VHH binders against Global nitrogen regulator NrpRI (nrpRI). Designs and how they scored, part 3

Target 1, 323 residues: Global nitrogen regulator NrpRI (nrpRI), of Methanosarcina mazei (q8pxy1)
Amino acid sequence: MMDPQIERKLIEIMRVIHESDKPIGARAIADELNNRGYDIGERAVRYHLRILDERGFTRKHGYAGRTLTDLGENEMNDALIGDRFGFVISRIEEMAFRTTYNPETDKGDVVVNISYFDKDDFETVIELISYTAHAGYMISPRVRIFEEDSLEMSLPPGKIGIATVCSVTFDGLLLKAGIPVEPAYGGILQIENKKPARFLDLISYSGTSIDPIKIFMNRTPTSVLEVLEKGEGKILANMRQINSSAYEMTGKILKKAEKVGLAGCITLGEIDEYLLGAPVETGKFGAAVVGGINGICALEETGIEIETNPISTMLDYQTMKEI

## First folded at step 4 (VHH)

Design a26 (from e03 with R57Y; framework vhh_etentamig_d1)
Fold by ESMFold2-Fast, scan of step 4:
Structure a26 (fold): chain B 323 residues (1-323), chain A 123 residues (1-123)
Amino acid sequence: as target 1 above (323 residues)
Amino acid sequence: EVQLLESGGGLVQPGGSLRLSCAASGFTFSNYWMSWVRQAPGKGPEWVSGISGSGGYTYYADSVKGRFTISRDNSKNTLYLQMNSLRAEDTAVYYCARVPYGSGRYLDAFDIRGQGTLVTVSS
């Protein structure tokens, strides 16, 4: 007979396993939970993993650790229904906190999106991501590739994984400098003559149970290929709000990040002014940042089948390769 | 405006080496994937090798893997192909090509502007 406190710990452990890009062991789970503010040891995690195994929610992979079963994924999702409003903001805050990257040293961990596609599409995927990044519509031209035999990521046969830098990395960079960042909107941004013109659609982060970027991928078309070809069209972009007292420091940090290849901030607004048609709260300024998956949107526009998990995990930026 | 100029071809004996160059102008070289494509006498074009804009990713046809090395110098807008252990079947006109986004390895989409450079492997 389980009490509610034990049930909550099982859900948190399942969340860590779900968010892992590979099978994960008890030590790594304990370390991750401690990084999230929980005081839990490896032995306690092993005890809870055994309960999850017995319930059919987790699958053992020898020394590699555990993954969630389909039943485990469903149970975790059902348990999170009551907390879904604000879930995406909570995820952004978690990933920003876990960001260790320092533009001055070019060292540390960045937030990444993970995408999966058929290996036969590999050359087209790398090419379009490269073009999109060098045109300025990705956060960084660095990626990490995961093959079927990779110990870092468990992939289905015939699939390749790719990690691309997520815009939440900027939230983390600013947080490390003492600057809290409020995610305001995910949106569709009109580009004209290779310059940002205006937001066409906006979805508030505070009102959604799903990442606004996932919503746009499903209902509002981008035209990233048109932007690459003609300098006009629609891309994914996000707007952040930052306290006016941090205006000068924010600009300095973003310029340093740009020099080391994190060049996703396309427009910094003025204090108390709307940015590209998007509202900004009094006492704040806006920062418009490209969506980290615009290269993936370009691939979807060509008809390539690709699955993307935005704000997926952390990677050491030094292990990501220029394309 | 886009110009591609190949050089470095010539007559070489089997087992020998050659280094091909392609001078590019009229576009932002570092933003484009580049490829080497060859055409043997009386045959259609064959993709040989490709390189990403940064030079971070390189790809080779099975017929040349381990023998050819593609590279680029973005400061000089120049593409290279180092060819080692040359065989009679490597005899062809070699073209450099700008690869438009979304084209993959489909040769019909490749932007081939130059006259190419002839490589003849003969005893």
Scores: ipSAE 0.042, ipTM 0.540, lowest interface PAE 7.0, mean pLDDT 82

Design a32 (from e03 with R98K Y106W; framework vhh_etentamig_d1)
Fold by ESMFold2-Fast, scan of step 4:
Structure a32 (fold): chain B 323 residues (1-323), chain A 123 residues (1-123)
Amino acid sequence: as target 1 above (323 residues)
Amino acid sequence: EVQLLESGGGLVQPGGSLRLSCAASGFTFSNYWMSWVRQAPGKGPEWVSGISGSGGRTYYADSVKGRFTISRDNSKNTLYLQMNSLRAEDTAVYYCAKVPYGSGRWLDAFDIRGQGTLVTVSS
């Protein structure tokens, strides 16, 4: 959100919810905010609660009202330091800087997403992730499995963890070669005849304190299974902007990464031209990369419960196994 | 860059008390849920307790409810676990863990990065 007043109201609504001992409804939130000196009505609170629901910051309890999610509490705490609009970009920059993987040596760390699921779903999870990766809708077919007895990652009882490669790994590979990458948008990409057609929905990284991919995950508007079966549907994808002077070198590096199993750049745009309907700044070109969690989206579409933390941590790529 | 340093473990008799500490660095401590996780000899990790970034919400495993208290001091980047009425089955290496950003549905999802601190409860 570009309106600072709206963002301030969202934060204050979250504070009211946080301070409640029980789920709280829109009227009670409005009354409490008015008691705190804010001029806001119940209808406006309902509008803002929908935004918070869509961002995954609030959990609805029927007509009893809302509570904050852990994500919402983290967002509220981030707001206290006054840099909400830069938070996700700075995280991406940090993880890109920590990327050490060299495709020429097949050594070093990559950025990963971590997902958690019920151990009883293990076979279906591995099968669908493998299928999605080999169809070209994930960054890599390599994963790391974390069992309940693993000390590398501690898990809820009865759960298994899986690490999948995050698209921010490409930001790191390019940065290592001297090419700064600007994250522009996370979005929903329409696939037609197994080819990218257009972005249907875009969220700017500069306008949010939460990863756009996490927002989409909370509402899951994808149809990855349809894409796998019919070559048409919706997937998660990100768009990057890169300075035009790096055009040829970027293509070369991405092609090299593809040879060692780090694929996922769906398309590169032309200099100064929109890419798949997404705007590109003058003097730059766009790069559209699949979201690293499309296989997880496919699992959610089958009804499997799976929780994902995007841009979660670094892992040695050698410890990840092809499936 | 994220570092977690656990301390305060030791040998204690059944019914005794012990306070664990975890010094955190390399991230904005107040923005993250934190958890305590333990691993008993020959067993897998068990989530023990979790606390919100502000400290306003706390959660406990059934095995420790009423006996353990999790708390944090965000001004010192330190997490605590007060353990009372200790039992032989509480014997374990205790780890503090940063809950990954965006783990809204999984209160006990976490990264273990420290060496842990050993708690032995025996006569």
Scores: ipSAE 0.000, ipTM 0.171, lowest interface PAE 17.8, mean pLDDT 79

Design p01 (from u03 with Y34S; framework vhh_8h5u_2)
Fold by ESMFold2-Fast, scan of step 4:
Structure p01 (fold): chain B 323 residues (1-323), chain A 122 residues (1-122)
Amino acid sequence: as target 1 above (323 residues)
Amino acid sequence: EVQVVESGGGLVQPGGSLRLSCAASGFTFSSRYSAMGWYRQAPGNQHERVAIITSGGYTNYPDSVKGRFTISRDNAKNTGYLQMNSLKSEDTAVYYCAAGPKFLSGYTYQYWGQGTQVTVSS
């Protein structure tokens, strides 16, 4: 882990590179940063660019300078988001709007999380994600794998990328049917006898600058491996609130999605009632959805180092294969 | 009852090709939890993974064989394969097939074959 001051400088360097429509060199980057109030020299910029190269966030173009990789674009956007109020909700709204998937035709784009891990861990990663997905603790068993030579994604040397379906896909499905969805809480959900029992911890999406799921991942209070083996333990889940007028239509849409492998909705609440201990506003009902990254949490529990960008991008669901 | 049996090893010239087969009994490759891999051990070295294929058909290879080796499975014949092209003397080893239903306690293969010798020499 790096010093927050260094991380801020890396983010601003990436931003300068992003705002340039052409490759940009260390001298020009330093000049631009100084114009923005940063006290940084060309030598320090060159040092930080080497860190960005090593992380796979930048690509060298000889003496012409650097551009951002797709991984670098995603990291820059996530980092700029991390300290802004309302940004997580804004991102959810954006990705829900971009969702085109239709469960009746099994066609269109879904929202995905992107995770990166060392290629030496591939066997364990794929097996554990498969187990978690087929046990019903991920949104879908379909994934997409990106290797070092992938034309679709720029990856750091020695890394493999995996796309898993994000729960925001449900927000998009409901939005396209005319149903507004309010993200309410990210949380830790207790599982007993393979069924949801109650939320143990909740973080509101309202007023947070950081995705609640990222907060819980960093704290690692899950026990997904225990749930997989014994049917008891703690997983990530999200709670949504929906207007009571949409109750029947919501149920129908989620049932159709389940038929085509999008089976992340684990419980619909009653109108005007708390769901699994989580508060629900009058005139609404709750919908509890599994966290799209529970398989990643299981990997972290084994000690595997894996980096995840939740709500990362859109992918055509037909290009994702059962794991 | 689960068994895996390798075949197709032998002596081959550098630059040549060889196809190994892994016949499984006691489970089916059409099972969504049936994964398999190929591992090798040369004298004096530890076992190393050379290819894996998951139940969904995803494959992975180390840099030492990527582009030269191809793992595949034929669910109808309940058999896995390792196609080895552009063989080098460094590929000389006993090759093992590992397969079985996925298990939470190990996240590794339950069943290993007896191995088949591959020798690459002039």
Scores: ipSAE 0.049, ipTM 0.450, lowest interface PAE 6.4, mean pLDDT 80

Design p02 (from u03 with K102R Q110D; framework vhh_8h5u_2)
Fold by ESMFold2-Fast, scan of step 4:
Structure p02 (fold): chain B 323 residues (1-323), chain A 122 residues (1-122)
Amino acid sequence: as target 1 above (323 residues)
Amino acid sequence: EVQVVESGGGLVQPGGSLRLSCAASGFTFSSRYYAMGWYRQAPGNQHERVAIITSGGYTNYPDSVKGRFTISRDNAKNTGYLQMNSLKSEDTAVYYCAAGPRFLSGYTYDYWGQGTQVTVSS
């Protein structure tokens, strides 16, 4: 049976089972799904578990509950890719559309990432983000801080939130000028002598169910601290493809943004040429932009626990302060 | 020699005011890479952050001093300040100035002063 609503619930149930280190029962699965915003009871979970059992995706462990079989693990991974195919691209398109920032006036909304950390780490967080931004490895030195007592944001107890400018802001700036932008790759960029050298790793936006920057943040180490001190190492960066007809206008817009502190375009490629080792389609040029969270990566390199939601929301750039 | 030196401490009555100064030599606060802050340590307590100011002018204070203390800097004089108003006996501590990225001392070193005593009593 191919009911999309049932298939989505099956995928989420398998995800809960996958995340459990031990066999998990229907009640615990229902409670976890309710915590994730699903309206489902234990009885319904038992019905869906029967379907998963019949498909060979789950194995029963008596009263202890279920685990995923090898088939279930493979199906969950395939379904996760299929279920979220294009989600990141759609999110980028949504946030680019919502961008109102105008470099001529230095007014309007920009796309931000939101990060959360323990308030005891505040001094280290602001110092390192400041250093990374002023070194040119973030989109902007402007941030907005949300304290536990903030009326603007609901924060977990003992946490502080920080908003940093997201590179998708450039997609929005270009969209408002009538320039379509294709997000091509998120990646790890090698810096040598304080200059971009080449992409070491690339993940296509069209080929992933998870934001490539979030993947790199969790799986591939950066060396932002080394770049800050020695001018050599690894940072997060994105590459975009833009039609060759927009080459001159793109350069003009990015230069205007840079003058008001909204900088992060590392380099523009030549028409029809690979950029920093990354492939570019014929009739297009590449634009390499620093990842908006390189300062957060530097914090993780120090061992600070920090949670980041990339491409999180819109903020008025005027309400963001230089750090 | 690269250093920061505090001054302005002393004895003051409850409700009084003091202005602490932090003079830097061998580097400049006007660099876009430098933050500075004030920390204090009372007998029997751990160090506590009192105020911080970044190169861009962002400031932060703990609730214990928020509204009473103001941090600032004068880049032309290469000096940071802590204006302390409505002082309480619990503000009695040795106050330290620090500048630079604290955890990057393996690359760019933190600069800490030797401390200046502030005593709030009758």
Scores: ipSAE 0.006, ipTM 0.336, lowest interface PAE 11.0, mean pLDDT 79

Design p03 (from u03 with I52R; framework vhh_8h5u_2)
Fold by ESMFold2-Fast, scan of step 4:
Structure p03 (fold): chain B 323 residues (1-323), chain A 122 residues (1-122)
Amino acid sequence: as target 1 above (323 residues)
Amino acid sequence: EVQVVESGGGLVQPGGSLRLSCAASGFTFSSRYYAMGWYRQAPGNQHERVARITSGGYTNYPDSVKGRFTISRDNAKNTGYLQMNSLKSEDTAVYYCAAGPKFLSGYTYQYWGQGTQVTVSS
């Protein structure tokens, strides 16, 4: 739970840090915000800086203060374009609406995440994403590769881009069938004996301008590699709530999607019951799906530097190749 | 018995071509967890990657051979290939076929062949 007014203050603090030529401390940030017409003290700024540190948006430089991380820069840029109080929900709604993929025809657009990495890491990236997808911890084994000279995507020199399927694709499939879906939580899911056991940590999609999956990428370590090798460990997953009236139809649609390689729905809960320890509202059931970037988490665990934009854009699923 | 066996090496003049073969037994190259690659070692040099192909058909080449060498796979014959064109004296090396999945501590192939000599000289 995060108050919308707190989210607004976090963005303004990040703006001050971004505009600084050097690392900046809480007192200097408070002074600058007061000069800009905000009523905030050093104590409140220190509180908000801890939240930014936890989310991986700021890097601490001892007594000199903080700078923004790349993730912090991305969040600030996103906040300039969207509604701070509902940004992540609005983005999910937009991308679900833009989803045109039909599992019966195997045609149409899916929602993708885009990741960038050094071309020298290409072999390792493809192998590990393939392994993670075929083990069942990604949405699909299909990817799209973007090379440095691609007309479709502008890449930095020496980089390769990869698109992986995003779990919001399921929101779109269900929406097109007339089933409204409520994003509930992003979280860390414990795997035991190759099966989902329970959520260890949850962040609500409501009341945050930041995708919970982005927060977990920097704050809470996954152990996807351990899951792949031993069937035990922690992965990224998210949960949706759906009205109980749609239970049977939801199951049928997700089974059709699974047959064409969209197999990221890990389990459906029972009506009115908690799912894997996560709360579900009365009159609804939960649907837990794997995070679309678990293969990227595995790469980060090996020490590979990789940048990721979750819920990035739409791609024609037929242009994506199985790996 | 699980192994890979190279063939097709030999002596060739600069500008010539050779095709190396890598036959697998005890596993299949069409397995989704397996990748196949070619590596080489010349006297005085470290082992270097020459080419790699994944189960999905994605390929990778270092700049030294890109455009001259092509890696491919025939799943029906359970055999991988390296087509080497426009050969140069610096391509002289023992060429090794390697196959297998990635391991937890980094990327390491499970199966390596014994190597096949390629000599490029007049």
Scores: ipSAE 0.000, ipTM 0.191, lowest interface PAE 16.0, mean pLDDT 79

Design p06 (from u03 with F103W; framework vhh_8h5u_2)
Fold by ESMFold2-Fast, scan of step 4:
Structure p06 (fold): chain B 323 residues (1-323), chain A 122 residues (1-122)
Amino acid sequence: as target 1 above (323 residues)
Amino acid sequence: EVQVVESGGGLVQPGGSLRLSCAASGFTFSSRYYAMGWYRQAPGNQHERVAIITSGGYTNYPDSVKGRFTISRDNAKNTGYLQMNSLKSEDTAVYYCAAGPKWLSGYTYQYWGQGTQVTVSS
């Protein structure tokens, strides 16, 4: 049986075990999970450890506790990166929590997407990402390049990696200011005369087993290159819902972020009103944000083979360079 | 006139160094959307990319020159450079500077220089 809540807890327990340099016991695991915002006791952790043991994901070391098996390491990595039911919202929550960036100081970690492409495509990739970012259809013009000899990232032979800022960074900025943000929809946004017009398609983050952005990438319904050339076409965007009490503070924080190059918020809606055709709950307002991978979509439109892991990891924003 | 012009080529001994310059006129390298690159062609071979630098300063090199060649640009002087160290006989070629946006014409740079000869021999 695939229970999303149970699977989430199992993955988080495996993460704690992975991060431990030595075998770790149920009490230490429970304490660490409580530090991460989970309300879980030692008895519940022991129950979940038994499930992990039965699945072959953990190995017992007597009084010392558990370590991950090779199978457990692979399952944990697949669950963190792969598209599984119930994990998309959990991943967004985790990455928002891990965001430390402060636009007042221009210091801290942001959420990034990682893309891989053939080194022979480097010149086209960099220029088209630069063009898309500076036209305002990405979160930031700052990127980080990873070559084959990078100590930070293991790359397949002949590939180069590029990190671009992910829109979940905004969820993290607002969370750190005390503003809870609800991811609502990933979607396709129509641009007309270089301005947002309406959402043409929407996929709910809570109603899907696959990341909405990955679904749209596989369909390739965007025309980012057309938007860059003509000011008309389709881009990736997403919508968030925020409590009406936070309206003024949200606007203030997003304006501060723009001053340091985090300029991906397209528009804020009115309280209790639909935004660009997307529904908004009573007592909330919508915030529409560009998809962090629109430059990658433009590259795919030119026929370049590029592989992307959205909401991939954290990077120090000061180590990212303007492109 | 809108163009790029190479200079600094010549004859050097194996293990020697040369610095090539690429001067732009009629446009500026400070444009947010322009890349600049160096390409070379030896007799009997097709053009190959030697180095590229983006508007933001990112660089890339093929394995044949990586660690020996360095590309740079000075936007204030509107000039690009290729510093070539530890030169080998295999580096003998005509070197071309190319600049411009690539997104509209795919792999075609808008501006190409006339080329400058580099000869590495004893």
Scores: ipSAE 0.006, ipTM 0.400, lowest interface PAE 9.1, mean pLDDT 80

Design p08 (from u03 with Y58W; framework vhh_8h5u_2)
Fold by ESMFold2-Fast, scan of step 4:
Structure p08 (fold): chain B 323 residues (1-323), chain A 122 residues (1-122)
Amino acid sequence: as target 1 above (323 residues)
Amino acid sequence: EVQVVESGGGLVQPGGSLRLSCAASGFTFSSRYYAMGWYRQAPGNQHERVAIITSGGWTNYPDSVKGRFTISRDNAKNTGYLQMNSLKSEDTAVYYCAAGPKFLSGYTYQYWGQGTQVTVSS
């Protein structure tokens, strides 16, 4: 948990960036904050800008400085209500509850991420998402495309939207079977010989105001293309903790989901044991699930500009097409 | 030699039809990770996408050609196709085929053909 005074300072830095209406550097931010009564130097502002960069709230423009991302503007505005911690867990719980998909019938709603990109990148986007999904590093090979003129989604001119299945769908499947799931960590998972090896970085869901996967995406610490090319590298993954009493039922449900293309659970841990180096509480077991947007990370690695809203909405899985 | 080669272009009257072919050499469309697409470029304009087909058979078209153009692939013949119906003067362009996984060759390589001219005029 970060000190509330530090969190307030981050919000004030974001306000200064927002008000500049063009990229602004650490010195100019410090000067403006001093004019507003804050006693802060350039070095401290640069440290806080790094935190904002890591959280995906700011975008770096070389020597020109930073601007706010859409996520950063939303977080700045949301900070006005004073309650930011627990937001991601509440969102996960909401979307899990709204999940109606039944693998037995292949009917119902799944949780999706929404990404949008320039229409000129469409064929590369489809090809790389297809490759990543069929290699096993996304939740499902099914997607839904939203064209510029779609009535289902308002898109900026020249943009196309794509929905990909979110890992929170598994939380929903388990919840509907009476199994409570505790989100533990979003993280970066090392792949070796095409198999999970260990988590390199972890962010706790209970200690953050934004989705850990969104934070990692904006840092771009993945090497999904390397994993696709040689079976080694870094992908996004999430870890969940589940009560030991649900061990066998969880395995059965995940196996049924895999039969309908929801195959993102890459490993289940043993009861009371660490999973891939990540800590697991006594009386529980871990479940490591691939991030639903690893194909989007691969696109970013090629230099394609793509914006993603994780845990965005619900879609009928039958309206999603295999890619 | 790794390449794709377009054929089937020509002069056609408005309302007519043409079928373009894209023959791949040095790689195969049977790879489950290969997508194939058709692009066009009219004089003075940038390339625009007119059709895409994934390894799973999923297709997409912009509104300008949707319902008139159909993309397909024959993996056994290592050839892709674009069936163009109800052609309009606005469809006049050089048509290019693009295919293959850029990713196995690193981050910058995609297989593009040299183009075939389609002219819709009386």
Scores: ipSAE 0.000, ipTM 0.247, lowest interface PAE 12.0, mean pLDDT 79

Design p09 (from u03 with S55R; framework vhh_8h5u_2)
Fold by ESMFold2-Fast, scan of step 4:
Structure p09 (fold): chain B 323 residues (1-323), chain A 122 residues (1-122)
Amino acid sequence: as target 1 above (323 residues)
Amino acid sequence: EVQVVESGGGLVQPGGSLRLSCAASGFTFSSRYYAMGWYRQAPGNQHERVAIITRGGYTNYPDSVKGRFTISRDNAKNTGYLQMNSLKSEDTAVYYCAAGPKFLSGYTYQYWGQGTQVTVSS
């Protein structure tokens, strides 16, 4: 019986092969997947390629590598179509489940976003991310930096990678305590006098095949720099819904997380009440959480070119250092 | 009075070593300061970054000094350091310390020192 984790990796490998137009080898597939935020080596790709061969989804071309069969093309397309509106929700559920971090021990894995930037921009990147995190507009001040020679992650030439903590880590913390969390909306949150005022725009997680954060990066610009300097402006934030029965326990867990530096929950709503203008389902309360990439948004506002993969992978929090 | 003051510069032969110090006055290198760095300027050249260290201890160096220079900070002594080994004539420059409690408009270091001369020659 095949593990769902393995099935997802098989689909991603097939997508890489589909996009190549010519036969592609295991090393090239591994490199491409790592560039997309997957932590996978050539040996693991070779293992998965054998499974795909056995299922009739791939065809060998000697030293040139693999192509998809007609059966493989159909399987990949069916998987993508079937999960069209659930892509982000499925990823959130998977990553929340894989979260092992315990605020009481300060040990375990957290969900991270991965960003890539030109190594010449390093000083500005580190300084603005540090400023944004310590001002309270990121999930954690801990980051992990990946240099060109990193064996942990494949990087584009001339680039440095940085991992920042993703808000889905809170979904995982609460799930570990037996509290299911429903991602409701991604949005742009107005800050006034250093306090949350209202959501200006919202995209439902249930109605999108693309992470709302990626949509907002191109639709409605942030003004994180303005918030940092004046206490007024626009940041990325998410709204979650949680069952009213978990109200007290949720508050206690989030306070424990805040004491160890996971301070991304801006505010909790009242049971059955709208939160910051966003609707909340009857029998639930809302939780507004900062977007994990607000520091990256600040960098984009300065004109720095930076590529970001949100909800990218898991990292051991102990390998992340305070910036 | 709020300032940073560099010391430890001087004349040294190629292959030698120097340790520069940056003493902060009127503020502390504790939880309020996100980063500090060393910069240099030689006659005929533009300013260049030599090393940076964040509050959490992340460091970065340009290829020209990587493996030869080491930046560190001692928050208890309110002092930053640059250990320079295997010095070359091309390392001759005025070295500046920079630090800040938080960024202002332009998002640059708030405090800069006056500089200390390092000369590498026979």
Scores: ipSAE 0.058, ipTM 0.483, lowest interface PAE 6.5, mean pLDDT 80

